# VH-VL binders against o27280: the designs that were tried, part 3

Target 1, 266 residues: o27280
Amino acid sequence: MDSMNVPEVLEIKRIVEESESVKTFIFSWDFRREVRPGQFVMVWDFRDEKPMSVSLIDPVRSEIGISIRRVGEFTDRVHGLSEGDLLGIRGPYGRGFELMGRDILLVGGGIGMAPLAALADEATARGMRVDALVAARTADELLFLDRLEAAGVNISTCTDDGSCGFKGFAHERLLTLEENHDMAAVCGPEPMMFQVMRILDERDVPAQLSLERYMKCAVGICGQCCLDDTGFRVCAEGPVFWSQELSRVREFGRYRRDPAGRRVPW
Below, E stands for the ipSAE of ESMFold2; O stands for the ipSAE of OpenDDE; V2 stands for 0.75 times the mean of E and O plus 0.25 times the DockQ between their complexes.

## First folded at step 7 (VH-VL; framework fv_marstacimab)

Design t7 (at its last look DockQ between E and O 0.01; V2 from the best seeds 0.00; counts 0 for: pae E 21.3 > 2, placed apart)
Fold by OpenDDE, look of step 7:
Structure t7 (fold): chain C 266 residues (1-266), chain A 125 residues (1-125), chain B 112 residues (1-112)
Amino acid sequence: as target 1 above (266 residues)
Amino acid sequence: EVQLLESGGGLVQPGGSLRLSCAASGFTFSDYAMSWVRQAPGKGLEWVSAISGSGDSTYYADSVKGRFTISRDNSKNTLYLQMNSLRAEDTAVYYCARGESYDFWSGYEDYFDYWGQGTMVTVSS
Amino acid sequence: QSVLTQPPSVSGAPGQRVTISCTGSSSNIGAGYDVHWYQQLPGTAPKLLIYGNSDRPSGVPDRFSGSKSGTSASLAITGLQAEDEADYYCQSYDSSLSGYYVFGGGTKLTVL
């Protein structure tokens, strides 16, 4: 048994209120254990365990951040925690984003901005030009804007209700942008990612997309996150996929499997 | 010492296929993007294709899209270029070049710091 | 034809200073991408001469220098020597083409 599969009990060093429903939990991290944007960790509150994306990677402070959206019982419990409280963390797992080129486009929706924020930090640190399309249902759900701005990211926002930036969906805003990039990284609601991917493909922009599926083991054994027809395991072969890989996944943008294995439409 | 050695060049008829190889040594191959750059006789340099260190990302010049395929085997430290549907205008010396990388001290690098000696590809009837 | 424009030829006498221009556009040099220079001696493969607009790799004499401004870059050679006779190419990145590395048309430098 690999030591990385044993949860390490870590103290919450800091909590950042990102929005009404999103908190970032910051932990001390030993960077001898490499972590890449796009990878996830399993968060254990000693009752249940859930996969969460790494949203902050700070080698200078020796910290990582995990952004968690309040969406259910587990996240409710975690959101009730305070600085100094303990959580179990194991990982990181999965395939993260790869950076290539000098000009990158980030397209994120809601909590999907979590891994992209970490990617933005890396990209800007490398001296890359970073444009970010940040989408949310409402203005108050837009994440990491100040952080991205501080990093030198060129931000375009869009909201479903028009409360901030472009009124509409991310793919609609993308259609209004004419400039192509060397690469794109996408993360958010799967229907959004589906539409964005199509546009990027038509523009011949290489794209990486981070999928969200029900993950239980995180090590490619249980099969709960297996994608139909391909055999791709989101926890092992993903969660970051290239667009050409996802083109082979019939369920992408259409449905997912729930914990009982039932097809659930998006 | 970084070394790049191209092979696989030769004479081929229009419409034919050829596979180039580039053997790399003297560095961690998977840490660097690699490119093919070609030079027609008496002409300038033209970028042809690039591939990321992991091999997951590939790029092509418009002139070769759909016809050429770049790949790599990091276990063998070898870069490949599969050339199909070759045309007369593809006649050139093809260079293997070490491309993009990131270094903590020097930052992001998007230049070609090492080149092979090239392999000649001649497409003629 | 090349995305980056160079003069086809330049010449100078030994000891003189020569400059080679590289003119791009808003989608490459003007977009903020770095310019690199390569030297190609007759019958040989290109060699990196200048990177990051003005930095020299080890072994490149300081009489070679690079600069960039706006949509253009320039390579300057001072104290011209006979061994400097070669083709010189500028290279950058173009954002209008995903992942597209672009070269200048090349400049033949003749030492008189």
Scores: ipSAE 0.000, ipTM 0.480, lowest interface PAE 13.8, mean pLDDT 91
Fold by ESMFold2, look of step 7:
Structure t7 (fold): chain C 266 residues (1-266), chain A 125 residues (1-125), chain B 112 residues (1-112)
Amino acid sequence: as target 1 above (266 residues)
Amino acid sequence: EVQLLESGGGLVQPGGSLRLSCAASGFTFSDYAMSWVRQAPGKGLEWVSAISGSGDSTYYADSVKGRFTISRDNSKNTLYLQMNSLRAEDTAVYYCARGESYDFWSGYEDYFDYWGQGTMVTVSS
Amino acid sequence: QSVLTQPPSVSGAPGQRVTISCTGSSSNIGAGYDVHWYQQLPGTAPKLLIYGNSDRPSGVPDRFSGSKSGTSASLAITGLQAEDEADYYCQSYDSSLSGYYVFGGGTKLTVL
């Protein structure tokens, strides 16, 4: 296995607290290993390894940022680390987002906004007009708003509890927004993505959606990231799929697989 | 031992051009981003321009964008700054500085660890 | 405006402790970017003094130290010596500028 498939031990250069539950860990990165928005890395804490989306891609400073929500034992351990501590990183892996046209809509739910923040930076750098619908349960969980605003992104917010912006779900807010985009990029809880995809398909807006699945090998050998109906491997053929590819996937929005391969409902 | 030696400075009239060179030795030149940093007489440091180790990516301060061109020749271990349409405000000592490293043993640096002694550019009529 | 602000001058007697501040904004230090420090002795080129907020390159004495908090950074010099008389610059990155790097305005340290 080459150096791409063995974790490189990197020092945490900076930690940005994005919210009470989300931190961005920033590392120096050798961009001879290209990273594209929508690709992922495997983060190793010397006990376990989990896929994480890249939220910051800065070739000028030779830095990447990886945003991690504290949600379980692995992420609790990583959140306990400090600047100067070590993590293993392997990758990048997977198919990233493809930019098209001049006007893009981003729809992000919770931590799903992380890869979309990286995409927004690229889209604005290319001179595209970027609209973002940023969704969360509460105002305190809306991510990257200042960064997106500074980049010139037109932001709409929604929160389940109405504490910021539109009160309701992302797909409900989407129904009230303009329908004049050349493409959309969507990332968040799979039920949200399913509802958003249906609206975008009806509007004939080409959409790319980033799926989360359990991954171990990240190169397509182990088979643990497969989608039932198609045989697509999230780590090899995704994690970013076009909506047309996903429309034929029966499990999308219905269940996922745990590390042991068992089906579990959302 | 890392060494950076600038040359090509001098007196030039407003609207004129100069080409600065920086000869590098003591390290694998292509592994490092390089910058030009200037200092007007009696003033502070001002970053001017940077170029990636491969030479594929270039960056400029707003004050020089469109007038200055950074380049490198990795076969000659030399960094260049082509300065066109010079103004009196460009009068400064110009330093060659070694920037970020992509080499595993040098780490992932985002500071200027080695500086040349500078070359003086004077723009006046 | 996105500028790193340093006091124009500081002074101290030999053996004393001095600090030099570097105040930024949410688009640079406040965004989590590292702060680096340079010493420029009279008539010479700048020299790297502190990198990565607090790390010292080989050959820099441990009486130089750096720290960062919020939108600000600080360089501390203990056991002040006559040879420390120089200009000191902080440096970071600013995401709101097209430029790659930003420097502070510089602080002249006078050893009394």
Scores: ipSAE 0.000, ipTM 0.377, lowest interface PAE 21.3, mean pLDDT 82
ESMFold2 (binder alone), look of step 7: mean pLDDT 91; pTM 0.938

## First folded at step 8 (VH-VL; framework fv_acasunlimab)

Design t8 (at its last look DockQ between E and O 0.01; V2 from the best seeds 0.00; counts 0 for: pae E 11.7 > 2, placed apart)
Fold by OpenDDE, look of step 8:
Structure t8 (fold): chain C 266 residues (1-266), chain A 125 residues (1-125), chain B 108 residues (1-108)
Amino acid sequence: as target 1 above (266 residues)
Amino acid sequence: EVQLLEPGGGLVQPGGSLRLSCEASGFTFSDYYMSWVRQAPGKGLEWVSYISSWGSYTYYADSVRGRFTISRDSSKNTLFLQMSSLRAEDTAVYYCARGESYDFWSGYEDYFDYWGQGTLVTVSS
Amino acid sequence: SYVLTQPPSVSVAPGQTARITCGGNNIGSYSVHWYQQKPGQAPVLVVYSDSNRPSGLPERFSGSNSGNTATLTISRVEAGDEADYYCQVWDDSSDHVVFGGGTKLTVL
């Protein structure tokens, strides 16, 4: 049966509390079904369905993890679940990150660190040098720090309020760093990503960025996640895009479409 | 300017406990490994303990393992050394020092590029 | 345990070259770092990763490391160079930072 339309009902194996607002839900996974960092799954709580990034890929334990930030009714319900409870999972969908070179820079903001954490695990497993700039509004919102450190990732942090690491935004911190990476992977608030991409482009660092849009079908049919003037569907051609691709996307960093198709600013 | 301040030394009896602190400023504290190094009066430098950027990894000299605990608080840019079961041979000037296992640009660096002025700990009856 | 061996003292006349050695089993496979400590002061890094000089240090300070011996070289020695010097490595086998015993450099 086609996984595009039928979610698999999975038991929550364990729950990791990442922060006050973020939990990682761990599921048993059959790795005959390939999953890549940067891809997403549709999570179904039998009432509603939302796209969520895969934040953990563990072939040794045959597990995947999905990190969910508590931001609305759906996520409130999911956060109320316990180990042993059930969720519907379909996917994975979308284009994931590609690893190139020997040295990689990860730039993540808030929950954007979810797919990057998975990428970090793969990169380090491949023997790559991984530097991660982890950004958040406050120290308590910084995600996956211990996990990243354990994986051998070199971590730099920045917070808006200076409660941890560099005081300021991710792009400001990036400006203080030298150019020595073969590629970069970026995920977070789109305004952050926009600024980071500009810097990386100026430095001729190949960059991949994971976009977030309203996704309904996840299979490139409904068009709800279509980017203006390009025809790019975030669920099909993305969510991971190269900076060169995003340079063609006028709305990137400027606005997005809401569920009704209206332009809304970031 | 990088600064490391150690305001926690003092006199303590054998078997007693003492907590040292090192306040860091002038750099991104969480980006660096930190260490304690001590020097007994008239003696050489002796490494005490090392802690990774987020505390996931701690290392101890054999001479202090099980008695000393290194920790850090990133929100306060402060390094700590909790000392227990203190002995006379623990008498020394204790330095906090900045080190780094992973550097963004230079790779692995296992040296101490900045040191505090040190704080004297005297263990005596 | 890994051990670094330094001579207790080295004496040089002003303007001459001082060489301070640090011996260790296969020390050439380690990254050796050097520190200067003047009386009543904290140590200061003077050479890192065998032969690199920190910013602000005079070119008179240099380092080398091969085989079983690392060497700190101070050319054109000045009175102000009189201090204790320590070599240091990280021993991966024991997860220990190891310091040498220190060398007192006397400027005659």
Scores: ipSAE 0.016, ipTM 0.501, lowest interface PAE 8.1, mean pLDDT 91
Fold by ESMFold2, look of step 8:
Order: structure tokens, then sequence, then C-alpha cells
Structure t8 (fold): chain C 266 residues (1-266), chain A 125 residues (1-125), chain B 108 residues (1-108)
């Protein structure tokens, strides 16, 4: 590849079972190449290459962790690997989260907690007060609770079925929480993020949200990760955006376009 | 084991209505985009509609837009297709098909890895 | 909207190699998926994203995609491979799923 990173073939050093469907794969990493919470890597299993969030950034042990939910053919194959097996890693790519102030709120849905877990480690290491709202459909899908508690994070949970914590959606739980944060970081399904962003905006809490789009090249050339007609590229200008940046994106959480280019509801 | 069962189908007159259902089991239904694909007798596959895992996004082929409505009920693990203003050309076997799970980075994949056995809808007088 | 063109039929002797084409303007920029459908049965995914095999499919099923042509290749064809085969893409400009017209593979 010209000027682009080529995949570095790395050995899986350790595998952590986060849940029945989520594993964290840990690799040795040379931190002269800095990794920030909210950045992503491209994972190559010698057949396919997919972007994945970095969930653990440990310069002391010289390790990174990548959390992967089993959802399809690629992730099924990766979940079948063992410690000592090889994967290709390119990156990191994208813009990560920026920390500010002394009090931060994290709002994560499902696997969206992965980059927020990395951010929580950095925030607590800086001495910030960290609150996390961890959302899932059921209790067995809540991720990283023990890790967050061990880091000193104050955890609130919600589940759609009420099996753990607040019964309901993340934005409904958020309405019942205190409004004393300097910033928020949000990652999860886009409809959840839209509702959460509205509440945080009404509270004048600066928020950063991490978005997904289709990805091919990781450097912004192919355009597959673009947001609407503005040409914002998730892989180059994001995936993390401030809420005020997203306010200019009409498509975010609000509508899609039909084949004729007309607005239709989500 | 992943299963998709389409009970229903039947005979309906032109201009009539029919609701198809697809009962899902063996996977977390609310994680997956779902689709309807039809096949007229002796013809090829024709995509009909697609719905996101949360139900927030719906997509329709031009041939059915405005007449068909896709929906899902995650509490019952069931996908629906409400068909109205039916025409003779809507006569087909209707398949329920599973897309890939919604992934934060990848969105959804654009292929269908599991299919139901299909149900016949006949539109004739 | 985007159009995929397949030959209506392909015939091959047992043990030989079958190649089924899917034509489209710049189809090489799309991810192409292939389905097998036997009479009276639902379609089954046999190749996805141009060249990947689903778990459980034999290595003799393979695919390629470049330029204006995607190709499904079935090596050492068996009588049980006799079926209709469809190619498929997602047309992201229209947000539509597009299937080819299908190819009947006959094993003589």
Amino acid sequence: as target 1 above (266 residues)
Amino acid sequence: EVQLLEPGGGLVQPGGSLRLSCEASGFTFSDYYMSWVRQAPGKGLEWVSYISSWGSYTYYADSVRGRFTISRDSSKNTLFLQMSSLRAEDTAVYYCARGESYDFWSGYEDYFDYWGQGTLVTVSS
Amino acid sequence: SYVLTQPPSVSVAPGQTARITCGGNNIGSYSVHWYQQKPGQAPVLVVYSDSNRPSGLPERFSGSNSGNTATLTISRVEAGDEADYYCQVWDDSSDHVVFGGGTKLTVL
C-alpha cells in the first residue's frame, strides 16, 4: 500500500470473555504509535477486514484490547480463535474523545460501551469524577460493569426488559439522573444517541457522540462512511463528533432519503 | 438453530389486503435487520422491503412503495408485511430473510444469511 | 436503478467447472453475493462479499469480482449442484437490494 498503514500481524495475547456474545482480544502494542479512546482499528482475519473499537489502552503493560461482538460470519470466525492465533491490525484511525472539566457522563448502549470503557480509564486516571449509564436489552448484555466499578466509576444501568437496573431506554433513565456534568460521551445505536443528545443539549452539557457508517479504506478516500451531502467522513473527521457539529447534519437520527432523494422518516 | 417460519399466505382478490407474518427463533431478533423477498411463479427473486433492527428505518422497492408496510414486534419475535391494493403481479412466494446484525462500525451487511421456507400469496379473481 | 444481468442457463458435465457470470456497470465496486435455490426450496447463501464462503460450504464454491463482471465458480460440479443461482448487490445510491435474473445450472 502507498503511504497507507499496512496491517501488522499480531498474536492474540489474551482473550477476555465479557459476555456470552462479546470477547476482548488483547495484543501487545508499541505505544510510540499513540492510541486514543474513540479511535478504531481495522481487524484483518486474512479473509475480511472490519473496523473495531479499541476498548483497552494500557501503556504500562504495552497492551491494547479490542472488543468484538459475535454478530456474523467475520466475527464468528474471530470468536473461534484462541490465544496465540494471529490477526492483522491497521491503525489507529479517526478522531478520539476529548476530555474536559472534572465531571464526565458516559452513556453507552451495547457494544458502544467499548470505547467508553477506554475513556473511563483515562478519565479516572486524570482524577475526574466519572458517571456511566450502561444500557442493554437484558442484564446479560450489560458490558464492562466490573471493570468500570474497579476503576471507581459510578454506574447506573438500564435494560429494556427491566432485568437489571432501570426498566426502559437509556434516554428515559437519563431524565432521572442529576444534571451536574461538565461533558458527556455517548456511543451506541444511532436512535439512542439522538434521544440522548436532545436531553444533553437542553441541559447545556457539551457532548461528544461516536457514529458508525460503512467503511472501506479507513483514510477517507472511498466516501462510503459519509454523512449526507456535506461530505463528512466518519473515518476521517469522526467517528467522534461534538453535538454542535452534528446539529448541522439533518440525517442524524431524524430521517433517511428514499430513492428519489426525498426525506422520509426513520 | 436459526429458524424463520412464515405461517399465512393465501388467496385474495385484486384491490384486497393481506398481512404476512414471520416468526423468528434461535437468535436475538432485535439485533438483526430483516427483509421480505418475493418470487413470482417461474420467475426470479425480487426484493420487497427491509427493516432495521429497531424498526426505525424502512426501505421499499418501487413496485410496492405506498402499498406495503413492513413492521416488526420484538416482544413476539415477529416480522410483518401489511399488503394493500394488491394486484395480480403481486402473486408470488414471499420469503422472510435475515440480514446481518447491526454493528456499530459496519452498519448492516447487505446479504441474507437465513431464509424462511416462504408462503404463497395468490391475487386473482 | 442498478441492473444485474445473468445468463439464463449454463450446462456443465459432472466433475467439470461451472462459471456463472453476473454483469453490471462497474460491478467491481460493489460487494456481490450469491444464492443457490433448488426447486421448491428457499435460497441459500453460497458466496458473500465477492469471494467469501459461508461456514459449511465446500471449498469448490468460489467467487470473483472485477470490472463489469462478477463470477461464481463451482469446481468439480456434482449432480446436487443443479439449481438456480442469483447474484445480488446493495445499490447504496437508491438504498435498494438488487438481484440478478438468475441462472439455471444444469448438470448433464
Scores: ipSAE 0.000, ipTM 0.493, lowest interface PAE 11.7, mean pLDDT 83
ESMFold2 (binder alone), look of step 8: mean pLDDT 90; pTM 0.937

## First folded at step 9 (VH-VL; framework fv_acasunlimab)

Design t9 (at its last look DockQ between E and O 0.04; V2 from the best seeds 0.00; counts 0 for: pae E 13.1 > 2, placed apart)
Fold by ESMFold2, look of step 9:
Structure t9 (fold): chain C 266 residues (1-266), chain A 125 residues (1-125), chain B 108 residues (1-108)
Amino acid sequence: as target 1 above (266 residues)
Amino acid sequence: EVQLLEPGGGLVQPGGSLRLSCEASGFTFDDYYMSWVRQAPGKGLEWVSYISSWGSYTYYADSVRGRFTISRDSSKNTLFLQMSSLRAEDTAVYYCARGESYDFWSGYEDYFDYWGQGTLVTVSS
Amino acid sequence: SYVLTQPPSVSVAPGQTARITCGGNNIGSYSVHWYQQKPGQAPVLVVYRDSNRPSGLPERFSGSNSGNTATLTISRVEAGDEADYYCQVWDDSSDHVVFGGGTKLTVL
């Protein structure tokens, strides 16, 4: 019997307040179900179910962490929970990041740093050199800086308002950084990822980017997470795609589809 | 009131150089992508170049790549187009155009909501 | 690179409806923008993102985009609507802004 497709009801073991708007919920986890950075889980609050990125993968403590930004009704309810409360978890799902080479660049915007923090832990544990560009609108929205520093990651920051690090957008900061990386991993607002992908493609840096789309089934059956023109299902063939795969996707960075299938701008 | 003023223009010989400027006022210059669009006499609009809010990301039409350089100066609220190796085909009215305000977290748009009055560049002997 | 095709001219009687088309392969997957240019003047944005009207534009300007055709519609055409009209997209395969060839609207 494959329990990955049925939610397991788990107790919230610990809650970490990452910022005013982001909390990490930590659960005990049986690592016979392997989890890769960049994979996601479906979080069920007994009313609704949403995909969330895994930000902590800790086999030593048998713990998994899920970072959730408060953005609406579902996440407001989850942010109101306490340690000891229950959530349903199914997964993990999707294709995670693949590590290659010795030198990796991480580019994360806002909550998009969550899966990249997990990837940074794995990359440093393998002895890779890790550079991270951490972006947000303001300094208080920069996530995981202390954790990344403790892991030995070389951090560059940028904020739209200049309150920390480079004043401007992530792709503008990237143009001023060294070009010596074997690969890159990118996660954040899709407009950011689109601009970053263009620069990395011009530099011939292999890049993997994690996309967000509306999801219902998470196993590739319902078609709700499909990308126009390609038929790629974000929950099955992604959420992590190579930049070469995304170069065939016209909607990337231009628009998305809402739950009713309507085209909406980013 | 949003205003874009393109002083300059004029006659240039083939192979010559010319710098166009576009002085912006009435809006926060650093929040907007800026573009040059040209129109040859009796012809339609042709996009020339585009520059990001902070100047780090530039795009060029194939017809001008390697010959034209777009830049901006935030201290002067001014967009520039450095034109070199000019050809007769570059004869056109050159418009400065403002893209929509780019808030990275709210979207990405590539349309032009305000245009300057244009300046004529003539490339001939 | 991506090509946008417009008819070179359209003639319409005052008070009638003008329809100006912009053809492109799978143009329905793009955001299409429209500009009006009167003789000796700079272009002015009249429709953006297929069907949105800029502030201050009359209701009679509208747009649509599906399949291989985007359309600018001007209802109850007035003499002041005589102009050249251009459609525009971003071509993500070449990183270029692309304009159509333009359509001259004549009000007879």
Scores: ipSAE 0.000, ipTM 0.424, lowest interface PAE 13.1, mean pLDDT 83
Fold by OpenDDE, look of step 9:
Structure t9 (fold): chain C 266 residues (1-266), chain A 125 residues (1-125), chain B 108 residues (1-108)
Amino acid sequence: as target 1 above (266 residues)
Amino acid sequence: EVQLLEPGGGLVQPGGSLRLSCEASGFTFDDYYMSWVRQAPGKGLEWVSYISSWGSYTYYADSVRGRFTISRDSSKNTLFLQMSSLRAEDTAVYYCARGESYDFWSGYEDYFDYWGQGTLVTVSS
Amino acid sequence: SYVLTQPPSVSVAPGQTARITCGGNNIGSYSVHWYQQKPGQAPVLVVYRDSNRPSGLPERFSGSNSGNTATLTISRVEAGDEADYYCQVWDDSSDHVVFGGGTKLTVL
């Protein structure tokens, strides 16, 4: 897993509108540079740089996809781009997901489904049985359903408002499911991940969870993404962590650090 | 066998100072968070202070902040509690307790799996 | 400050099941730990992370945590189970370890 620290300027090959707030940007990729589901890249719009998860890995077409949610000034600019426009991409960085067993459960919330969608493709390609619990606030925010279905993933949906699938939160839906899996991969709002992890631990299901923190350097130098009292750097030791690792992280599911370093509750 | 020994308790005047020690053995001392917990006579458990594995982070109860200092010496496998400006309400049995491991795969959280026998600190004129 | 509330006492007959509650605002979002303390002795961990038992503890001891209440359950209570029991959490908002007030379990 070699990573490049110098951004490569790439042309946006294609843009997929996933939802009102989420777009997937497709780039040609040289797969001599390996990328794993769960890893992230730094996206540079020649003004600012932000970490983004890889949501599509297609060695056949020699393409990767980066799904970006519109949430701020940087992402507003990126969402204003068109096919043929340029972006800087450096990476990939971080620890990605590991696959084990025959049956895998994916639990994703909102944009958290991005890395899980990539994982689903790999898992199904390997002949694994994949179940996915896809959560969002509303039906309009559910991501990658068509792609997941096409890949042969068994999908269960839940929405906060009940507009699609189970009415409630992901952990509540999970409690209604009796089947155990060989492993689970989780990504979404941290409070969701916290509750899901607890349930999976009680069921003795090995779980990996992808954390989101403020990241600047992506190479474990600046310390902006350090987790309190552990020395864990989300960009270096993560963003994918095992539940056993996260069990030692006090802030997990409780609070995060903002760009100024202030503790802010979820 | 994990052992925590707490010498150093005793009688002290109000406003005085006292340093407690906790000698650890039977485990890799530097891998674990350590805490002090006290219990006034006939009362419940009260957390006093918490220190990270390598001593980089310390936490204090509001009741002792500014008066107590927690520290550790790796070379001696010893936990310390320096108490100053002692008050009558600080009278208690003081326990040292082992907290979570720094091991990535331990699965431990911020609970106390081993406790010392405790040492009595009496603050009285 | 975050507060954990326990009943001051619980009584149970031998062979019956004792349930000791620990109340806290949204305590279900915390990891709750339980300790047993017998007279003149140091506390002993009996349940950690809501429902896990330390090695050497009987299966009679179990824990649960949801909503605003954590519960320590002791099934088939024995005379030797008579003790004070304390719940404990880490309060992330204040960086405090917080203990409940303790519950005296009496075996009748």
Scores: ipSAE 0.000, ipTM 0.488, lowest interface PAE 11.6, mean pLDDT 91
ESMFold2 (binder alone), look of step 9: mean pLDDT 90; pTM 0.933

